# Ledger of designs, part 29: VHH binders against Aspartate dehydrogenase domain-containing protein (ASPDH)

Target 1, 283 residues: Aspartate dehydrogenase domain-containing protein (ASPDH), of Homo sapiens (Human) (a6nd91)
Amino acid sequence: MADRGPWRVGVVGYGRLGQSLVSRLLAQGPELGLELVFVWNRDPGRMAGSVPPSLQLQNLAALGERRPDLVVEVAHPKIIHESGAQILRHANLLVGSPSALSDQTTERQLLEASQHWDHAVFVARGALWGAEDIRRLDAAGGLRSLRVTMATHPDGFRLEGPLAAAHSPGPCTVLYEGPVRGLCPFAPRNSNTMAAAALAAPSLGFDGVIGVLVADTSLTDMHVVDVELSGPRGPTGRSFAVHTRRENPAEPGAVTGSATVTAFWQSLLACCQLPSRPGIHLC
Short names: E, the ipSAE of ESMFold2; O, the ipSAE of OpenDDE; V2, 0.75 times the mean of E and O plus 0.25 times the DockQ between their complexes.

## First folded at step 17 (VHH; framework vhh_8emy_2)

Design K2 (from G2 with A32T G100A; at its last look DockQ between E and O 0.93; V2 from the best seeds 0.00; counts 0 for: grease 25.4 > 24.2)
Fold by OpenDDE, look of step 17:
Structure K2 (fold): chain B 283 residues (1-283), chain A 118 residues (1-118)
Amino acid sequence: as target 1 above (283 residues)
Amino acid sequence: QVQLQESGGGLVQPGSSLRLSCAASGFTFSNTWMHWVRQAPGKGPEWVSNINSGGDYTNYATSVKGRFSISRDNPSKTLYLQMNSLRPEDSAVYYCATEASPWYFDSRGQGTQVTVSS
C-alpha cells in the first residue's frame, strides 16, 4: 500500500461485481486503508442514486485526474482492449475480465505499458480453484494437461458469434470444447475462469489449456466449475492427477455466482498487498 | 501467407485406421501450436486435437481421446493425425489449423474427407 496514505482505488464497471466492490470499498475501505476515488460505467445512469456524484467519473480518459493507485476493471474485456494500456499510464490495473488477455495484441500492449510506466497488471482468478497450486506445478515443469469445464443453466451464458447460434437441444449440451484462446472471443463473460487458468499455467497458455462450456438445464441454483489436470508420471507408472469440482450458488440467469463476487473482493485485497512490479500477476 | 494442405483421408470401415497429414508453409511452423478440427455435414466445426510447437504437449477432444494421436515433424513442417478405431461419427472433413478457433477459416487448408462406413 502507499506510504503517504490510503490506496486510491478506481472502479471501472458498475454491474453486479462493480456494485459489490463499490459498496464494500465505501463501507470497509477506510479501515482497510483503501479509498474509492472514482466509479465509471459506460452507462452513467446506472450509478445514479447509488454512487455519490463526486465519485462518478464521466470520462474514462480523465481517470488520471483522480490519482488512482489501482484501477479495477469489472466491466468487459473490451475495456481492457481499448483502455488497458492507458489505465496503466496512471495506475496499477486489476483485470476482472481475464479473457481479454487471450488477445495477443492486448497482452503485448499491457506488458509494454506495464514496463514503461512501472505499474503492475493484476488478474483476478475469479472462480478458478487451486490457481496457486496450478501455478506452482507448472513452474516446476510438472503440468502436463489442464482442462476447465464451466457448466451453467443456458440462461447464464452470454455468447457471441458462432456460439450464440448454438442450440441446447438436450438437458446437458457441450457448447464448446477446445483451446481457451478460441473460446474467449465468443464467450467473453463465460471464459474468465478458463482464461485465469491459462495465465496460471503459462507452459500451456491459452492454446494449451482446454475449455469446455456446458449448458445444463438442471443447474437452476448453481454454477459448476471442474478443473482437471495431470502431472508427472511417478515411479509406479501412475501420473499425478487432480480433479476439483466447485459448486457456486447462483440464481437462474446469473453470469456470476455469489462466491465469485466474494472472490473478486479477495483478489482486490490481495493485489493491494503485492509489490507493484511490472508484469502480469494472478491474484 | 499461411498455407496448409491436408491429405490422407478416404473411405474406410468402422474399426479401421487412417493417418492424416498436413503440409505447412508460409509461417514459422516450429514455433506454432497446431490444431486439427473437423466438420461433418450439417454440423458446426469441432475441435479435435492440438499440439505445442515442440510436440511434448498434446490435447484431445473427449470424443477422440484414446483413439487419435497427434504428432508433428518440424523439419519437414508436417502435422499428423493418427486415427485408430474409427467410428461412423468420425466422418467429416478434417482441417489442420494454426489457430485455436475452429471458426477461423483463414487458418485452415482445404481439408481432407474422412468417411467411415460399413
Scores: ipSAE 0.770, ipTM 0.906, lowest interface PAE 0.7, mean pLDDT 94
Fold by ESMFold2, look of step 17:
Structure K2 (fold): chain B 283 residues (1-283), chain A 118 residues (1-118)
Amino acid sequence: as target 1 above (283 residues)
Amino acid sequence: QVQLQESGGGLVQPGSSLRLSCAASGFTFSNTWMHWVRQAPGKGPEWVSNINSGGDYTNYATSVKGRFSISRDNPSKTLYLQMNSLRPEDSAVYYCATEASPWYFDSRGQGTQVTVSS
């Protein structure tokens, strides 16, 4: 008899994305061959009354007792830094905070754990439009430059360190221009699309993909992402080029837009259909 | 321990050129992305340019693109920044760095002063 037990899913984080994923897993999971086996949140009170007590995990270190096949992180890069390798000991990992991979020690630790325990590191593509086209172009040697500009109202930023003290004096202020690796530690919740781009283009990576972070007071209900790429200069001096502009509706002050929540659900479903292979894979 | 030493700065007139050098030691230079960062008095640090380990990929801040050219010589462990068409707003202390973030002062050299004035 064929073994067709449901794929066991744990969720780490119970914010906006976590609540949406848990709700969908409970309502639609069984039809999709998925079983929610735990939810963990740093503040367990947020789960009271909405997550069945039997599914509430109190200590993340005990996740192995739930025997997950996949653990989905929708909390913060800090969880990936601190617990990613431990999770990979027991299960495949879907990283919802790809900015965590800007830290080379974390990336190395995840790769080593992935190889050792034979579990995949999946990374959600998030709001990155055209990620597979970027990946294919990069793999063919056809990608020379990639810039990602993210613009939103200042209230939509969750900035840290020196960037948190940045002044936005005008209606439109460039807060950062530089390598995505240099931005991610100071904009861990606002750099995930840029981090996904860096992972889609490994020839460039976190140092070669350029991120631009813009505070724009006119963007009260929108998040705007511009992706600009070019290929090598040809014999005529011309290069292949693409410019994608995505305008994503968002509630005022929201860190993520509504389309990003739905896209993350699709990434989770895609991970469940991919063969489990060691390494870091964009989905 | 990473050691970086910048040189080549000076006082020049607008429209002039300067060539900065950065001597590197204490790490595997040929495996490392290198960056130029600058800081003017009373302003925050600003990323200027970077170059990958092989020299195949270069990037520039919008404010300097088309005027500055980054290069490296891995055998001599030296990073360069050719600065053409200099403007007063380019006046700053220029640092080479091994870290991508312009706020990581511990990964920077001593710097070299560039002053562009009439």
Scores: ipSAE 0.746, ipTM 0.910, lowest interface PAE 1.0, mean pLDDT 88
ESMFold2 (binder alone), look of step 17: mean pLDDT 82; pTM 0.841

Design K3 (from J5 with L104H; at its last look DockQ between E and O 0.10; V2 from the best seeds 0.00; counts 0 for: pae E 17.7 > 2, placed apart)
Fold by OpenDDE, look of step 17:
Structure K3 (fold): chain B 283 residues (1-283), chain A 118 residues (1-118)
Amino acid sequence: as target 1 above (283 residues)
Amino acid sequence: QVQLQESGGGLVQPGSSLRLSCAASGFTFSNAWMHWVRQAPGKGPEWVSNINSGGDYTNYATSVKGRFSISRDNPSKTLYLQMNSLRPEDSAVYYCATEASPWHFDSRGQGTQVTVSS
């Protein structure tokens, strides 16, 4: 936490995650050394009756007037594309839509802004289990493959473009299998965990990490995330391997499970404990 | 201008092998991830495999893993796909691509037809 006082936090987006964060910041922020200084949403009407008028920011371009230390994006990757660099002019940035970083231009712009303004880019790991272990293995040169599978009820998907057209209800359907970079533009809300994995494993990156989307009609009350990786071959000839399965309770049609909402709050708290140095940091 | 030219396709029997090639030009081949994608009649495009710039990382779709092998020769700017134990469901037009998305047609060649039939 900042020595000068509480960290000033702005929230960009007032959907499910945004509402949760705002609520927690208002209720628990003070005791944690955090102060909510603004909330912005594309549709300002969504904040009516729930966010104090004094905290409502009408123009995102004016966020600097609120003097934030950290801006938390939980809106859409488009906000990062359009305003990420501008946000970094004024504050550290916690990216809640890591799929935005699959765009190389956006990634470059964020890094340049980060370095220029001496502010950090933090990225929420979301539903990614074992993020730090993946990062360490990769840093050691040991990661050879990484596959992330997201399975949910068909109603939990928000797909775009050709992927939306390919979407068809069935008992169990693989909607996509391929590099994460190819997935993110068409599943911006369902590929964040894969994107986080790509960031955790820079040797593979968005091109090397494989994402899989599965529509499963039997998953009426949970999201399932499988992470499969391989590592070095041992003296016995067998390769190091890890397979994790994360079952996250979720309401029907929900894009984000309940545990992920909580995990995001933890990411917010974690990034506040990290040095605010330039670069992209997974939290 | 990116140029990709696939070759090596043909009509083969189930269980047979085929090797596809892709000649690349118009970009720094040795710095790029390369991909194979395929599209069967009446189906959407499907990612098949990719390989990193150095050739030390390769990935495969579940449907082809253990049967297909991707490789590259950077000096000759050529991408390869060795296809073993071919099945009828492997029948498709196969494309070489510089982009990860199988729907980015502008980053692919004209394709080469692979037909597996008894």
Scores: ipSAE 0.811, ipTM 0.927, lowest interface PAE 0.6, mean pLDDT 94
Fold by ESMFold2, look of step 17:
Structure K3 (fold): chain B 283 residues (1-283), chain A 118 residues (1-118)
Amino acid sequence: as target 1 above (283 residues)
Amino acid sequence: QVQLQESGGGLVQPGSSLRLSCAASGFTFSNAWMHWVRQAPGKGPEWVSNINSGGDYTNYATSVKGRFSISRDNPSKTLYLQMNSLRPEDSAVYYCATEASPWHFDSRGQGTQVTVSS
């Protein structure tokens, strides 16, 4: 097959994760066959002095002029809702905000654009431990329930709508328990691991995977994620079950742990090795 | 533009029932989760219940479980809350809310007053 040269990568978002990603692409990209061709941010002033001017994209609608092979979203679900289908016209898309896919209109629009323009939608698994095992169990028909509990200090949540109005009167309060789809719109920055779980288990999906948010005032420097799953009931009435618990140290009040940055970089590298076919693919 | 209009509140005796309604417009109601939230005088808001887009999954706050029932009618774009065995502590302004846009921080109506007194 003819060499196509390095993959051309555009980055949408220049917050903590975006800055780390751009830095790694500039430093390590050429060795890995990747070329950074643009960076866009809602506030372009964030890029001044740190992103070479030739790489700064001022108007996201002009991204096609940079001829990207892959556009990486590390901004917010709103960018995926508003611009995801437009991006897919020009390039493969790596969604860094998987909670965006809880919106059924957005998911449908991305799938339609993916098919029409023959570009893949990749979704970062983030820091979800066990995603591959969950995917394999689901594909084999062996997954009957999946529950993801995220616990952190109340200051670590960025909640919206009805969840912003919720009380946490005790030291440990359940803020939400229900399908992941009902959580994602109101906890867009705190539900990405749960959204990744829903995408890893398409037989359950956003409506079948249960998300639980817990505010725990004792977790001043820790984020805790519990993933619990069950398989079909066996002849003795019991089910196969797995429980994993991730305890991740975090700075007081921090939303993003350091492991998330490294995991996202690995997702980007993995999705560059996947076939570029239509559809939504977890990487 | 999301628009929500609550109705059906009133003054009732303890043990009575009320049925609240929420008329919705300005979004795709049949694709949205809907919620009820209440706020008593001098207190912060309290989440009461939610229902998924298809109406086949519901959840309730512990304080109302077994007494309240949420439902929806997608053709008429209407959300309901059936409140049975009302208690004085259920007295509040009741609001409906939607998940239609994560960017809309205050997606609720004007509310309907429920007062339970002897």
Scores: ipSAE 0.000, ipTM 0.151, lowest interface PAE 17.7, mean pLDDT 82
ESMFold2 (binder alone), look of step 17: mean pLDDT 82; pTM 0.840

Design K4 (from G2 with G100S; at its last look DockQ between E and O 0.64; V2 from the best seeds 0.00; counts 0 for: pae E 2.1 > 2)
Fold by ESMFold2, look of step 17:
Structure K4 (fold): chain B 283 residues (1-283), chain A 118 residues (1-118)
Amino acid sequence: as target 1 above (283 residues)
Amino acid sequence: QVQLQESGGGLVQPGSSLRLSCAASGFTFSNAWMHWVRQAPGKGPEWVSNINSGGDYTNYATSVKGRFSISRDNPSKTLYLQMNSLRPEDSAVYYCATESSPWYFDSRGQGTQVTVSS
C-alpha cells in the first residue's frame, strides 16, 4: 500500500451506503492508501455536518477538478445513465447500481467511454453470494440456467411503473418472475443483485438470468436472496446444481441490507488493487 | 423498426393444446432472445417463456413449466409456443417480444387471444 501515493476516491451518493463508505474512507483511508477527494449528493443538505465542506462537491460536472482515480457510485441507476460516460473521461468507475446496465444504450456508452479514456468500469457484486464461482462456471461453458429470488417486506421495495401499484393479496406474493432485463426498469433499487448475476453470467445475460421478486410481510427486518443454478444435462439426464440462500438483516424499510454494505467496501478495496483496463469487470 | 405478429390463438376446452406463432421482421432475428408474455383481463403482464438466439437455452415461468414448450426457426424468422394441458388460468392475450421490443402494456401490438373455457 505504501508503494505508491494515495489513490484518489470520489463518492457519488450519500444515502446509507454512501455514508458508510465516506465514514470508512475518512477514518481508515489514508492508512490504506486512499484519499477521499469529493462527495456529491443530489440533496447537498444530507452532507451538512457530516462531510467536511472542502470535500463537498456541489456540481457533479466539475468532478474532474478533484482529479479522482476512482469514482464510486452509490446513488441510483439514473446517475450511471446520465453521468457514467462523463465520469469515465476522468476516472475509473465503480458502479453500485448495476441495474443501470440492463439498458443497452447505457452499457454501450460506458464501454465506448471506457475504451476511449482507458478507464475501467467496475461493478460491485453486492449481495450476490458466489459471484466469482458463477463467473468461472459461465466462462467454462458449464452454466445453463440461473435464477435469483429476492424476498423482503413490501416496505423494502422501491418499485416503479406497474409494479409500484402492485397489490399483495396474501402474506407472500410473487410480484415478478421473468428475465432480469424486464424487471430492472421497474425495480431499479431492488434488482441490483440480479443485475450483478446477469453480468457474472454473460452467456445468459440480462435476458437469460431469471429474476423473481417476492413480497413477504413476515420479513420485517430481513432481505432474503436465493440463487439457483444448473449446468448442462449429463448422460443420465441429471444436471449439476447449486442453491444458495443468503439472509441479510436490514433496518425496517431499508432497501440495502447490512451485509451488502460490508461487501461493497470490500469491492471498493479490491478495485483499488486492480490494474485499470477498459471494459466492465465484476468485483 | 421491429415488427412482431402473433397468431394461433383460439377458444379451446381445458386439457387441449394450441400452438402459437410469432412472425418477426425489422431486426436480425437470429441474434436476439425471444420471449412470450401474456396478459389476462384485469391483470398485469406475466412473462411466460424465453429462448436464446441459437435456440439452445430456454426458460419457463413456474406456472407453465412442463406444459409449455418454446421453440424458434431462424430461417423463417418465426417463434413458437406449444401449449399443452391448457387450463382456464392460461386464458390471456399472448404477445411475443424481443430484447428491444418492451413487453409492458403501452408498447404492445395486438397479440393473439387464448381462451380456455370450462
Scores: ipSAE 0.555, ipTM 0.842, lowest interface PAE 2.1, mean pLDDT 86
Fold by OpenDDE, look of step 17:
Structure K4 (fold): chain B 283 residues (1-283), chain A 118 residues (1-118)
Amino acid sequence: as target 1 above (283 residues)
Amino acid sequence: QVQLQESGGGLVQPGSSLRLSCAASGFTFSNAWMHWVRQAPGKGPEWVSNINSGGDYTNYATSVKGRFSISRDNPSKTLYLQMNSLRPEDSAVYYCATESSPWYFDSRGQGTQVTVSS
């Protein structure tokens, strides 16, 4: 990267994460060897007054003209479904909506495009704590179960389909429990951590990793992510086990907590340090 | 065409055991994750359990963990659910499925009724 100048970064999506990333890229990018080359949002009006006009990309199909090295998706899994392969024609891709990869067709298309164009697919781990440890344990054949629970205030959920009709009759309600693959289509914005876990644990994958959504009215100022896993049985007969609890400060109704926004920035920086080789890489 | 046929349901007393079976055809059974889901009257579908293609990974809903056991026989293309210590709240139609989402009805059978009542 150093030999050819700064890495050229495009941002797709200008919501909370996108705004944060754009702001940081503009302020800190140059000193980090990063250059923001475009910002795209479905609603271009959202960028007005915040993003310089010269950086606004009106047509996503024209992103190649900006010659990005990395395109960061922080919009919606639909963008990955529709445009992921096309983006990979021009640049490496950092997927901010890992739930998109629960669709097998999308995953296949991304991998094929990655290999064909020799560009990497990076996936942000988001709110997943211990992602690397999970990956290592799984790679060693030691992972036997993995359950990820996301608990937030009911106002923090953006649910679709049958999950949208779910009620929270009490202070604490389990909205979903099951394979992550079954969750992602109906909770595309609330299942990204689970999706990241599925990617970190390929032996279980989207079918084997269990996702749990919990609506908790007492959680007015934070999101809670629990990761529970089991490993091999030891000589004493007891199984290896890990349980992590992540408390992430969050404003009421927020889909993403503050620590996750920061974590995403770290993922962006991390992926810029990784070799640009074909395949899907958690960062 | 995926075909799944559940059997083994019935009326039983609380605390009793029941074993469900699912005969599968129309797809490569030995390569597929398999699932049990259930639906009680007036409730939405509930995921119960799943098992990977090789049978070495199994998962269970919290509500059935420790009581239910999923297994499979790939040569006979049959999925099983051993249900122990049955409770009235376990009463539902139980479905075998290839899809991980309990709401994808096109990938499950007709179901078998399980009723737990004293």
Scores: ipSAE 0.748, ipTM 0.901, lowest interface PAE 0.6, mean pLDDT 93
ESMFold2 (binder alone), look of step 17: mean pLDDT 83; pTM 0.851

Design K5 (from J5 with S107H; at its last look DockQ between E and O 0.68; V2 from the best seeds 0.70)
Fold by OpenDDE, look of step 17:
Structure K5 (fold): chain B 283 residues (1-283), chain A 118 residues (1-118)
Amino acid sequence: as target 1 above (283 residues)
Amino acid sequence: QVQLQESGGGLVQPGSSLRLSCAASGFTFSNAWMHWVRQAPGKGPEWVSNINSGGDYTNYATSVKGRFSISRDNPSKTLYLQMNSLRPEDSAVYYCATEASPWLFDHRGQGTQVTVSS
């Protein structure tokens, strides 16, 4: 937390996640040493009646006037592409759309801005289970493969481009299998967990981590995330291996499950406790 | 200017083996992840395999895992795909692609035809 008063937090995006964060910041922020200083949304009408007018920021370019310590992006990776570096001029940045970092130009710009302005880039792990363990294993040179599978009801996908055109699921259909970097541009809202995994495993990165999207019509009330990894071969000849299955309650058509919303709040709190040093930090 | 040239395709029987090659130029091959992708008639493109710059990390699609093996020779700037136990469903045009846009196919060759048929 800041040495001087509460941390000033701005929220960029007022969708489901943004609404949740704003609500929690208003209700619990003060006791946690956090102060909501602005909310911005592409459509300002969405904030009407729910966000106090004094907290509504109409022009994102003017966010510096609110003197934030942390800006939380929960809008779209496009915001990070367009405004990430500019945000870092004024504050630390918590990226809620990790898929944005699959763009190498964006990643480079964020790192340069982070270093130049001495502000941290935090990335929310989202639905990624075992992120720290993955990071540690990779740092030790032990990670050999990492596959992240996201399975949801077809209505939970927000796909673009060629991937959208190919979206014709049966009962259970693999919509995509391949490097995370190739997925993120066409599934910006459904690849954030995979993107987080890529960031947790820099030895593999966006090119080495494999993402899989599965449309399953039987999943009417949950999202499923499977993480499969392999590690070093032991003396017996068997390789280290981990397989996690995360079942997250979700309403039909929901892009984000309920547990992930809560996890994001925890990420926000966690990043506020971390040193604000330049670089990209998973939290 | 990135240039990729695939070769080694052909008509083979089920159960047979084939080795594809990709000659690369116009970029620092030894620093790039490389990928194999394929596209069958009437189907969308399918990722097959990739390999990191050093060759110590490899990945495979579920459909080819255990049968295909990707490798590279950085000095000769060549990418390889050893395909064993070929099946009719492996029939496709196979493309080599760079890390710049492996799935967008912005940097791939003309491809080489692989046909598996009795």
Scores: ipSAE 0.810, ipTM 0.925, lowest interface PAE 0.6, mean pLDDT 93
Fold by ESMFold2, look of step 17:
Structure K5 (fold): chain B 283 residues (1-283), chain A 118 residues (1-118)
Amino acid sequence: as target 1 above (283 residues)
Amino acid sequence: QVQLQESGGGLVQPGSSLRLSCAASGFTFSNAWMHWVRQAPGKGPEWVSNINSGGDYTNYATSVKGRFSISRDNPSKTLYLQMNSLRPEDSAVYYCATEASPWLFDHRGQGTQVTVSS
């Protein structure tokens, strides 16, 4: 029942999402009971002139000195792989790069650190529309298949490995079709909605949810996400089915659509109001 | 260490059927998702199908859905791929895998060659 002081929030990553979160935390945070206590970025020069020096953290390993209650990752799954367990030693963690959890070693390390240090792993649902409905259907045993297709202009992808060398010879090219786990290492910034879907449907998981990545040259200012699911075949041969299509306006060449930025702010607010408990939780 | 041995390939005419087998050892087969991946000469690897540990969830690439059927027998640690209505574009070396990514699959076996002559 006691009044609590402000939640102390650290931000890891200062790209588009990070800048938006920091701006909102500075402007609206105090009124919401939130206090920004550090910002870290792999390129610290990006923070110069926009983040007060007192809030700039130069060495992520020193984050404990800022005594955060919550650390928000909005950088890259590599940060979660390398530092997630260390962060959980000191604070709850909001993972902004859910594709990091496609790596089973990382997922295990986060869960172990979460249990050991009694801190929650929160995962942002990002642009995934209908995540709670998917979760409820999966829990009821009514989910047979889940397919997530993400389409945007080739310039909107940040692909790695063999996927980075893929050709887009026509106006519409399927770059990948397969388990979400197989895509995430090579499209870590373009598979977050798919990863959120895998987390929403644990009976399928990263191996059972199918991701499709489409390069479409007509989508210069838009990111399109189609979520298709079906249930078991009924006696008439028909299956329950849902198809959700989100069209997210985006700057040409942007990895992140504008609606995702707003949704992430809401995820941050939601996880700050949840009870802290060990484990991995979608926000 | 994980060991996988594929068999059942051959040279067939379009429209034919084949059943591929994969003998597995060196891991707890009954706890793993299993995948089929194929690779034609000069082309990148392509994910074909997978099946969960209990055999009750299966997925297929669009190119093979309705024609191929994946199954498993956990007591014998064997994975299967029934391939019906084969087409020339199905010609490839087929591998079973414990990894979901076609670019990272372990190549523990030599694969089994499927050749469909048009």
Scores: ipSAE 0.607, ipTM 0.857, lowest interface PAE 1.7, mean pLDDT 87
ESMFold2 (binder alone), look of step 17: mean pLDDT 84; pTM 0.856

